# Miniprotein binders against USG-1 protein homolog (usg): the designs that were tried, part 5

Target 1, 336 residues: USG-1 protein homolog (usg), of Azotobacter vinelandii (p96199)
Amino acid sequence: MSPAIDIAIVGATGTVGAAIVEILEERDFPVGQLHLLASPASAGKSVSFKGRNLRVKSIEAFDFAQVRLVFFAAGQAVTRQYASQARAAGCMLVDLSGALPLQQAPRVVAEVNPQVLEKLEAPCQVTSPASQVVALALALAPLRPLVRWRHLGVTACLPVSSLGREGVAELARQTTELLNGRPPKPRFFDRQIAFNLLGRVGDSDTAGHTGLERRLVEESRQVLDAPELKISVTCLMAPVFFGDSLSLAVQASQAIDPSAVRAALERAPGLELIEPDDCPTVIGDAVGQDVAYVGRVRTGVDDACELDLWIASDNVRKGSALNAVQLAELLIKQGR

## First folded at step 25 (miniprotein)

Design y3 (from x3 with Y85W)
Fold by ESMFold2, fold request of step 27:
Structure y3 (fold): chain B 336 residues (1-336), chain A 97 residues (1-97)
Amino acid sequence: as target 1 above (336 residues)
Amino acid sequence: SEDQLMELFYRFLRIWFIAFRLMRQGDKEGAIKKLEEAKKIFEEFKRLDPSNPEIKELVKKIDELIEEVKRGDPNALEKVEELLWELFEIFYELMES
């Protein structure tokens, strides 16, 4: 039984921060004092925890010496601004933004590479990776002993909730406009997202890759302990409210045994394998759940060395807040 | 405020989709719990526009849906979909005001 721990949640009024609060309660995490932090503009708002309304405080006035554990769920700029202060105060950090370097705050998926936590220098800094990396790692890690991997192709269909409540509001508004016969006026996106696909999420660099696509490459290599794995990524924004959907194409150096793959996926922690005659969906399966769903497991049309599969996962819960809380659980179990 | 409306809409919609999944899976008790949570959130919408009769009516329809789910009414899934469209219309109206 772990002792109670004083916790700060940075970004507590955002979508992921609120989910962290909810999950800490649901899992009966040994919370001592819980400090909810946000920008000065969001200070004074209330968030429910264990039947009480907790007041959100400004991060600017907060003394991190009051807490032992900090979740950074407010974006990269906020993590860059406050992480050093929290670490200097002796706090363990679980960052969800990806702002901290891979070597300083390694990316960990609780069911995949938890042993990384045992080697961290105190005070520990860890990153819960991008939600798409959480999902793909859950499916691919159990296959590591079966094949030597050469290439991984990823198409990630992101929901508008990946951009927070503004993205959700925009999709809803545009949908309503179009179904009432009005042309949409984009406010948050630069164009129509309702009934459309946007083949790029974020701005591209001079080589044509977005920051998110580069993040998926770097984080996947680290989480899978596969530094030589070649990874091709396209992230698109889908007109979907919640849940990541991923198409994965894995190229191995040898023929893949489909029976062994299915057996490994059936045993994999954090993952549910869907029946062969079905396909997982974000609405039908994944949203609100503590596991990712995998299906459509098959070898390539003309290539026994290729494996193709589909993943549906809750980008806010399993892909973000839940993994972050699981990392915290593992850290306190170590007595860190 | 618009920020407050967006927050409430996000919370409601997420819970609504979870409730919808639970209903399709036959998890009656889980669905009822989520529908009741969604109703509480929608009652907060009422504070933002207390004179809006469509908000009042939607709350009543959510109550009716909860009762339909409790008794296993085969039309409950259709009602969930109908109410979702009404929610989108109300949200749009409130955001454009």
Scores: ipSAE 0.573, ipTM 0.855, lowest interface PAE 2.0, mean pLDDT 91
Fold by OpenDDE base, last read:
Order: structure tokens, then C-alpha cells, then sequence
Structure y3 (fold): chain B 336 residues (1-336), chain A 97 residues (1-97)
């Protein structure tokens, strides 16, 4: 058995932090002491772990020298505030926020680019990328030997759970109001989200791109080891509680064989291929699963050099918490 | 508190959608396990408002649903959908009170 290590989870009261606790238990991760950390306002809550109730502590009073590994599962501001202190204490870091620079904390998907971990200097810093990057990388990485990519187009349909508990509460409330014949009064969103698509997630910069869209481009290039890949991304908010839904369009330099693509996807780790007569959904297939689901594998209507895919993936589990735990498992296995 | 209600509601919805998927896939054992987790969350709701008759009724309905799934009742899936809607109404009432 690998020796037990002491662990801290920052953002343990959040959606992703709570899922990390669950997955550490389910996978029998070699946990010594588990320290659950949050803001002072969220301190004092209890979380169940291996039949014990653990008290959530304030991060402001925490000595990081008590742990060997820290998960940062809070906002980017929290990672920026405490990551340097945790590193100075000798901690390995798994960041889920994306706040650390690309070169200092490489983005890694366990099934796609685990070899990047071997090159990290101690104490190791790694980033679990955005959940949409995890999903698209699982589908595209097996296809790299088959085709040379010229362009990747991504439409990412985000669930309201990507914005936390408030997004979930808002969709549920607005839906309840509408179905009871009442007007859906926006509180968390600036407009109606129930039965509506929002064509932008977050604020746009002067060029019209959101911070999330820019992050998806940069992190996808790194995970896929494709620094020159042209990528177009649109992120939209869907009236969906859980799961990322992605439409991908890949332009190749040559004609694509759909049968070879299907055969590669059938063997791909962390991925399930759905039959051609069906289509995966976030609620029907992906929610609570350890794999992403791929379907609608096809070439372009009039372009044999285009590959189109549909992906459904759990943004909280495979897209975030599970990938982060798998990264930690790999680091421990390497004796880091 | 409002924050506690939102947390419990989020946890419930996540478990419920997983249970629903498992039921549709024919995994009765997995579905029962998730419904038992959902029951624990409703017991936490009941502790926050022990006088609320709607929460007491939801706990009873989940217990009945677990037994229906164990028996392989063909109406169990419809009852899962009905309970989800009842939860939305209760959550709305608690948040707007």
C-alpha cells in the first residue's frame, strides 16, 4: 500500500471540493489526515468522510506545513492568495481554478498527457484544466495519429452548476415560477435562464471574447501539445443543471476515415463511444459517470476533411474532481 | 439559512439525476443506493424545519419509492419525476418565505 499522506482541500464546501472528498473515499485514496478548508464565512460546517464528520476550518489560520498535498478547488482569487504560501511550506499543488501560469503549473488530463508530470520539479504544481478542456481532450487525443488538424471549432453548452449552487437555485426557481404561471424574475442571472440559451458566459473583453473562452483555447493547446492549433470557441449557458455538452468541428489537412475514428474512440481511455443510431446526453448518460461520452461521429456534409463530434461529460466529476484525484494518484505513484 | 437550503438542494438534485439515470439504465441496486443518499438529505432538511408537514411527507414518499424500486414497480420512474417536482415547489416555498 502506498504510504498515507496528509491532504488539504481548499474550497471543501463548494461543488467541486465536496466531489473531491467523495472521490477520495470511493477510490480509497491513501489519505492520512484530511484538512477541509474554506473562507471564514463557510468555516464550521461538517463534511462526512469515511463515516466521520470532519469540521471545515478557516483557510486564514491554516498552517500548510501540516500537509503534503493541497487541492485548490475554490475561485482563482483564493489560489492566487494561498498557492505561494502552500508551495513555500513544501506542498504539492493540484489547482482546479486555472489561476497559476501555464508554464509553472501545466494543465494535465490523466488519460491524455500524464507524461508531463514526470518533468515537474519538486514540490510539484499541476492544474486540472477547465471541465470542457478535459472533455474535448479525451475525445481528440486518440485521433492525433490519424489526422493533422488545421482548425478546431468548439461550441460549449455549459450547465448552470458551472456557476455553483446559486446557478442551480436560479434555474430551479425560474422553472417553478414559469410552470406555475408566474413571471421568472431574474436574481442571479441578469435575465431569464429557464428555457433560454445565453450566448455568453461572463464578461467580454475589447475583442469580444470571454475569459473562459480564452482559457479554453490556451489550456486545450497545452493539453493536446498543439501550440499552433487554430481554435474557435463559443461558450453558452444552457438551461441544464449538470453536465457539459460540446459540439466539435475539426478541420483536417486530409480526408478523414470515420471507421478509423470510431475504432480509435472505442479504445480510448476515459471515454465511451455511443452507437451511430443514438446520441449521448448529459442527463441520460454522463451525470455521475467516470467517463465522457462521445457520439454523432461524422464527416462534414460536403467536406471529407471535416470531422464533427458531440460530447457529453459530467463537469463536476470527470471534468473536475475525478481528474484532479487521478493527477494526485499519479504523483504519489511516482514517489513525489 | 438560505445558504444551507441551497447546499442541500444542490446535493439532492445531483443525487436525484444520478438515481434517475440508473433507473432508466435498469441498475436497480445503484438507484436504491442513490435514493438512500437522497433520503439522508431530506432528513437533514427535516432537522432544519421539523414542523414542516411537506418535508415530512417527502421523507415518507422517498421510503415508499425505495420499496417500489426494490419490487420492480413499473410506476417507480414516474414517481421519481413527481417527487422531483414536489421538491422544486418545497424549495421555492422555503426560499421565498
Amino acid sequence: as target 1 above (336 residues)
Amino acid sequence: SEDQLMELFYRFLRIWFIAFRLMRQGDKEGAIKKLEEAKKIFEEFKRLDPSNPEIKELVKKIDELIEEVKRGDPNALEKVEELLWELFEIFYELMES
Scores: ipSAE 0.530, ipTM 0.826, lowest interface PAE 1.0, mean pLDDT 92
Fold by OpenDDE base, fold request of step 27:
Structure y3 (fold): chain B 336 residues (1-336), chain A 97 residues (1-97)
Amino acid sequence: as target 1 above (336 residues)
Amino acid sequence: SEDQLMELFYRFLRIWFIAFRLMRQGDKEGAIKKLEEAKKIFEEFKRLDPSNPEIKELVKKIDELIEEVKRGDPNALEKVEELLWELFEIFYELMES
């Protein structure tokens, strides 16, 4: 058994931070002392872990020398503020925010590119990529031996939980208003989200791309080891509480055999293939699962070099917290 | 506080969707486990507003639902949906009060 290690979770009161605590318990991670950290405003709360109530502490007063591993499950600003201090204290870092540079903290999906961990210099820094990148990489990585990709098109339908508790509360409130015959009053969103699709998540830059869309492109190239892959991404907000839903269109250099694709997906770790007569959904299949679900495997209508897929994946669990814990498990197993 | 209410509501919805999936998949044991977790959240809501009769009724209804799932009642799935709606209404009332 690996010796117990002392751990800190930054953002322990957030959705992803709470899920990390749950998964550490479920997987019997070799936890010594668990330190739950948050902003001063969120400090003082309690979280259950292995039948004990742990008090959430302020990050501002925390000495990172007390722990060997830190999960950064808060906003990017918090990672940027404290990651250097944690690193200087000798901590291994698993960042979920994406705030660290690609070369300093490479993006890793446990089932896709775990070999990247072996090349990390101590103390290790690794990023669990955006949940959409985890989902698409699980589906595409098994297909790398079959075809050379020229272009990847991604439409990502994001849940309101991707924006945290306030997004969830907003969708629930607006839905309740509408179903009771009242007009929805936007508070968190600038407009109605209930029964509506928002064609953009976050602000656009001068080229019309969002920060999330750019992140998905960069992180996907790194995780897939495809630096030259052309990628188009649209992220939209859906009136869905939990789960990422992705439509993928892959242009290959040669004709694709759907049967070979299905056979590769059936053997893929961290992925389940849904039968051709059905399609996966976030509510029906993915929510609370350890795997992503893929279906609708088909070639293009008029293009045998096109592969189209549909993916449903839990943005909180496999897309974030579980992948982060799996990265930590791999690092500990390597004697890091 | 509003923040505490939003937290409890988020946790409930998360557990509820998992429970609902498990019920539809025929995983009775898994569903019961998640419903027991949901009950704990209802007890936390009750602690925030001990005098609220609607919350007390929700605690009763979830206990009944757990027993219905245990016995394989065909109406248990419908009752899960009804409880979700009732919770949405309670959450709305608490947030707008």
Scores: ipSAE 0.514, ipTM 0.822, lowest interface PAE 1.0, mean pLDDT 92
Fold by OpenDDE base, look of step 25:
Structure y3 (fold): chain B 336 residues (1-336), chain A 97 residues (1-97)
Amino acid sequence: as target 1 above (336 residues)
Amino acid sequence: SEDQLMELFYRFLRIWFIAFRLMRQGDKEGAIKKLEEAKKIFEEFKRLDPSNPEIKELVKKIDELIEEVKRGDPNALEKVEELLWELFEIFYELMES
């Protein structure tokens, strides 16, 4: 049995932080002491772990020398504030925020590029990429031997849970208002989200791209080991509580065999193929699962060099918390 | 606090959608497990507002639903959807109070 390690989870009261606690328990991770950390405002809560109630502590007073591994499952600002301190204390870091530079904390998906972990210098720093990158990488990585990519187009339909609890509360409230014959009153969003698609998530830069779209491009190139891959991304906000839904269009250098693609996807770790008579959905298939779901495998209408896919994935579980725990498991197995 | 309410509501919704999936897939055992988790969250809600009769009634309705799922009641899925709506109303009332 691997020796037990002391762990801290930053953002333990958040959606992803709570899911990490759950998954550590479910997978019987070799946890010594588990330290749950949050902002001062969120401190004092209790979280159940292995039949014990653990008190959430303020991160401001925490000595990182007490732990070997830290999960950063809070916002980017919190990661930027405390990651250097945790590293200086000798902690391994698994960041889920994406705040750490690409070169300092490589983006890793456990089933896609685990070999990157072997090259990390101690104390190791790794990033679990954006949940959309986890989902698309799980689907595309097994196709690398089959397809030489020239371009990747991504339309990502994001759940409101990607914006945290406030996004979930806003969708629920607006839905309740509308179904009761009341006008929706936007509070968290600037407009109606209930029964509406928002064609942009976050602010656009001067070139018209959002920070998330840029992140998805950069992290996808790194995870797929495809630095020259042309990538187009549109992120939209959907009136969906949980789960990422992605439409992918891959332009290849040669004609694609859909049967070979299906066979590769059927064997792919962390992925389930749904075919041919059904199409995976976040609510019907992906929510609470350990795998991403892929369907609608087809070539272009008039282009045999185009591959189109549909992906449904749990943004909280496989897309975030589970991948992060799997990265930690791999690091421990390597004797780090 | 509003933050506590939002947290409980979030946790509930996540569990509830998983329960819906499991019920639709015919996984009765999994569905019951998730409904039991949902019940625990309702007990936490009840602790936040112990005088709220609607929350007390939700706990009873979940218990009834669990028994319906155990029996293979064909109406259990519809009842899950109804309970979700009732929860949205309760959440709305609590957030606007």
Scores: ipSAE 0.488, ipTM 0.809, lowest interface PAE 1.2, mean pLDDT 91

Design y5 (from x3 with M95E)
Fold by ESMFold2, fold request of step 27:
Structure y5 (fold): chain B 336 residues (1-336), chain A 97 residues (1-97)
Amino acid sequence: as target 1 above (336 residues)
Amino acid sequence: SEDQLMELFYRFLRIWFIAFRLMRQGDKEGAIKKLEEAKKIFEEFKRLDPSNPEIKELVKKIDELIEEVKRGDPNALEKVEELLYELFEIFYELEES
């Protein structure tokens, strides 16, 4: 049995932070004291953990010397503001926001590149990458030995839960309005999302890419250890409550054997290959599960060097909170 | 509060979809467990509007659904689908109030 570790969760009242609390309990993580932190406006809420009610505290008053491990699940600004304080207090950090530089806090997917954790200087800083990167890396990493990859095309269909509770509330409200014969009145989105697709998530930079799209490029290269891989990304908002859906098109330097690909995917940790006559969906397969689902494995219509596949994954669980807890489990098993 | 309402709705909806999947997959025991979890969360909705008869009625319908699933009632799947619309209506009204 591993020694208990005192833990802080920053952003404990948010959707991902709450999922981390649930997963720590479900997996019987060796938690010593658990400190739940949030903004002063959110402080005072109680959250159940292992039969105890834990009070959510303001992060502003918190002394990080009380803990050895901090999960940052509250967004980039909060990580930027508090990560140095936590590290100076000797804490290991698992950031989910992506605010810390790649060199400082490398992106790790537990089933893909866990060896990166072994060389980190204490106190360790690691990032659980964007949920879409977790999903695509689980599917692509097993294929690395089979072919040399040149280009990856990604279309990521994001659920409204990727924007938290307000996104979920907005889709539900608009759906109700439309089904009752009323015009939708967007409050959180700038237009109708119910029964629609929004082909951009976030604002574009001068070259036309969003921050999330650039994050996916950057993090995918690091996680796959593929600095030469050229990556094209479009992130769209789909009228779906939970779960990432990804279309991947991979260009290799040589013809791809689909049977070898399927065999590799069958063996891949953290991944389930769906039956050939089916396609994974977020609602039918992925939500609430500890694995990502892959299907539609085939070569390109006109190009035996292209591989096309579809992924469904739980953006909050496997794509975020579960991967973060798995990274913490690995760090503790190393005696870090 | 509005923040509490959104949190409860998020958690309820997520568990409801998981229960729905388990029912379609024939995992009766798993579905019952998730429906019971969803009911606990929906009881918290009752605190936001304790006198609301639609909320009290939906709690009773969730109890009935759980018993139908336990008995293996062939119509349980249709009922869980129908109750989702009622959930959206209740959330909409609570959010607007």
Scores: ipSAE 0.585, ipTM 0.859, lowest interface PAE 2.0, mean pLDDT 91
Fold by ESMFold2, fold request of step 27:
Structure y5 (fold): chain B 336 residues (1-336), chain A 97 residues (1-97)
Amino acid sequence: as target 1 above (336 residues)
Amino acid sequence: SEDQLMELFYRFLRIWFIAFRLMRQGDKEGAIKKLEEAKKIFEEFKRLDPSNPEIKELVKKIDELIEEVKRGDPNALEKVEELLYELFEIFYELEES
């Protein structure tokens, strides 16, 4: 058995942090001491792990010398505040926030670019990328030998759970209000999300792009090892509780063979190809699963050099917590 | 308790949707497992307002649903959907209290 390692989870009371705890138990990760960290306001809460109740501690007084591995599953500000301290104490870091620079903490998807982990200087810093990047990389990486990419278009339909439990509560609240004949009363969103689509997630910069859209461009290039790939991204908020849904349009320099594409997708790790006459959905397929689901594989209506496909993926599990735990598993197996 | 209510609602709803998928796929054993997990979470809801008659009735309906799934009742999926509507109403009322 692998030697046990001492772990801290920053953001342990949040939706992703809680999922990491669950996955560590489910996969029988060799956990030694497990330290659950959160803001002072969340300290004192209890979380079950392997039949024990663990108290959540405040991060502010925590001594990172007690652990070998830290998951940063809180916001970017928390990672920026504590990451250097954890690194100075000798910890491996798996950041989920994206706060660390791409060169310092490369974005890694376990099934796509795990070899990046072998080249990291100890103590290793790695980022589990945005959940949408995890999903698209699982589908596109197997196609690299088959398709000379010119451009990639991404439309990402995000669930309200991407904003945590408050996003979920808001969609449920507005749905109840509308079904009872009352006007919706937005409290978390700036307008109605129930029975609607919001074509922007977050504020745009002066050039009109949101931070998340820029993150998806940068992270996709790194994970796919395609630094010159031109990528267009739109992220929208869908009135959906759980699961990312993505439309991908790939433009190649030559005609695409869809049967070769399907064959590559059928054997791709971390991915399941749906039957040709069906479409994956987050509710019907992806939520709670360890793989992303791809379907609707076809060439363009008038362009044999275009490939179009659809992805459904669990944004909390495969897209976030599971990939992060898989990165930690790979680091441990490499003797890190 | 407002943060507790949101956490419980999030956990319950996620597990409930996984149970939906398993039932639609005909995975009876998987669905029962997830419904039992959802029941455990909903017992925590019950503790937030233990005298609430709507919560007490929903707990009873969840137990009945689990037994219906165990015996292969063809209407179990419709009942899961009905209970989801009741859950949204209960959450809305508790959140406004």
Scores: ipSAE 0.569, ipTM 0.851, lowest interface PAE 1.9, mean pLDDT 91
Fold by ESMFold2, fold request of step 27:
Structure y5 (fold): chain B 336 residues (1-336), chain A 97 residues (1-97)
Amino acid sequence: as target 1 above (336 residues)
Amino acid sequence: SEDQLMELFYRFLRIWFIAFRLMRQGDKEGAIKKLEEAKKIFEEFKRLDPSNPEIKELVKKIDELIEEVKRGDPNALEKVEELLYELFEIFYELEES
C-alpha cells in the first residue's frame, strides 16, 4: 500500500487541472494534503475533493517544500517560471505543458514507455505529452515490431476544448447564431469556427510550422523511441466540442499484413479497436473514456507498404489528466 | 461572472455528452448519475439569472428525463437532444446579458 503523498496542482482552475482533481478522487490516489494553485485572479475559488471544499491559493507565495509531487497543468510560461523552484524544493514534477526539455523531463505515456521512469534521478521530472501524442502512441507503439517505419503522416483534428472553456463557449455561441439565421460574431477566434475548419492551431514560425506541430514531432519520436522517424504534421481546429480525431498514415519499408496489425491493436493496452465495418467518433465513443479508440485500419489503395488508420480520443481525460495521474501512480509504486 | 458562466457551461456540456453515450450503451445507472450531476451544475445557473423561468423549467425537464431513463423509455434519447438545444439558447441569452 502506498503511503499518502502531499500534492500541489498548478493550474487547478483550468479544464485539465480540474480533471486531475476529479481523477485523483475517482482512482483513490493516496493523496495526503492537496494544494490547489492558480493565478491571483483565480485564487479564492472553491473545489470539492472527497467531500471537502478546498480553497484555491495563489501560486505566487506558495512554498513548494510543503508538497512532494507537483502537477503543472497550466501554460508553458507558468511551468518555466516555477518548475525549477519546485524541483529545488525536492518535488517530483509531472508537467503537462511541454515546456521542459526532453532530456530533463522525458515524455511518457503510461501504457507505452513506462520503463523510462525507472531511469530518472530524484527528484523525478516527467512530461505527460500533448494529448494527440498520447493518442497516436497508444495506437502505433504496438505496431513497432511488425514494420520498419520510414515516415509518419499525421493530420490532427483538434476540438475547441483544447483551447479551454473559451473555445467551447465560442463554438456554442456561433452555432446558436447560425441556427437562428444570424451572422456569427467571433469573440475568441479571429473568424467563424462553427461549420468550418481552421487549418492552423496557434502561430506559425518562419518555416510555417506551429509550436504544437513541432511539439507533436518531437514528443512522438521520444515516446515511440524512434529518433530518426520522419514525421509530417498538420494540426487543424475542427468545429467539435470534445475529443481529438487523428488521421495517421504510416509508410513502411516492407509490405504490411493488415490482419497482424489488427491482432496487435486488439491486444494493445489503453486502446480499443472498433469493428471493421464501423469507425470511432469522439462523441459516440471516446469522450469520458479511459481508452483511445482506433479504426479504419487498412493498407494504401496502391501501396501495400502504407498503413492508414483513424483515432478518436478524449483530449482532456485520457490524453491529458488521466495519463498524468497514471504517471504519478507509477512513480509512487517505484517508491519515488 | 462571465468566467463562472463559461465554467458552468463547459462542465454541463461535457457531462451531458457523457450521459448521452451512457444512455445509448444501455448503462442506466451510469446515465442517471451523470444526469444528476448535470442537474446540480444547472442549478448553479440559477444564481446567474434567478428570475429566468426557462432555467427552472429545464431543471424540471432534466428530472423528467431521469425518470424516463429509469423506466427505459425509448424517447429519452430524443429528449436529450431537445434539452441540449434549450441549453444553448439559455447560455447565449445569459452571455448577451
Scores: ipSAE 0.593, ipTM 0.857, lowest interface PAE 1.8, mean pLDDT 91
Fold by OpenDDE base, fold request of step 27:
Structure y5 (fold): chain B 336 residues (1-336), chain A 97 residues (1-97)
Amino acid sequence: as target 1 above (336 residues)
Amino acid sequence: SEDQLMELFYRFLRIWFIAFRLMRQGDKEGAIKKLEEAKKIFEEFKRLDPSNPEIKELVKKIDELIEEVKRGDPNALEKVEELLYELFEIFYELEES
């Protein structure tokens, strides 16, 4: 058994941080001391781990020299503030925020590009990419031998949980109001989210793209090792509590064999192929699972060089917390 | 506090959706495990507001539901759905109070 290591989780009171604690326990990760860290406002809470209640501490008073590994499962601002300090203390870093530069902390999906970890200099820094990138990379990576891509189109339907607890509370409240014959009162969103699709997540830049959409493009290119891949992306907010839903359209340089694609997806790690007569859903299939689900494998209506896919994946588990823990497992196995 | 309520509600919803998936898939053992986790959340709610009769009723309902799932009751799935709606109403009342 690998020797136990001391670990810190930054953002332990958040959704993803709590899921990391759960997965570390479930997978019997070789944890020595577990330090749960949050903002001063969130400090003092308790989280259960292996039958013990661990007190959440303020990050401001934490000495990172006490741990070997740090998970950054808070906002980008928190990673930017503390990552250099943790690195200077000799910590390995797994960032889930995406705040670290692509070259300094490469994006890794455990089943897709684990070989990137072998090239990292100690102390290692790695990023678990956006949950949508995890999902699409799991589906597309096994197709690399079959298809030379020219363009990737992505429509990503995001759950309100991607915006944290406030998004979940807002959808629940607005839904309750409507079901009781009351008008929905927007508080977190600027408008009705219940039974509605929002065509944008976050603010647009001068070119009309959101920060998330740009992140999905950059991180997808890195994870897939496809720096020249043209990518179009639209992120939507859906009235869904949990799970990412993705429509992919891949333009290839040659005609695609759907049967060969299906056979590759059936063998793909971290992925389950749904039968052609059905379609995966976040609620029906993906929520709480360790794998992403892919279905609707087809070529274009009028283009044999187009491949279309549908993906459902848990944004909290496989898309974030599980992938991060798998990265840590790989680093430990390598003697890092 | 409102923050504690939102946290418990979020945790419950996540567990509920997993439990519901497991029930639909015929994973009785998995579903029971998740419903037991949901029960712990209801007990936490009860500790925050021990006088609330609706929370006490939810604790009773989840205990009954766990036993129904154990028995293979055909109505257990419907009761899981009903429990979600009841929780939404309670959450709304607590948030607006």
Scores: ipSAE 0.504, ipTM 0.812, lowest interface PAE 1.2, mean pLDDT 91

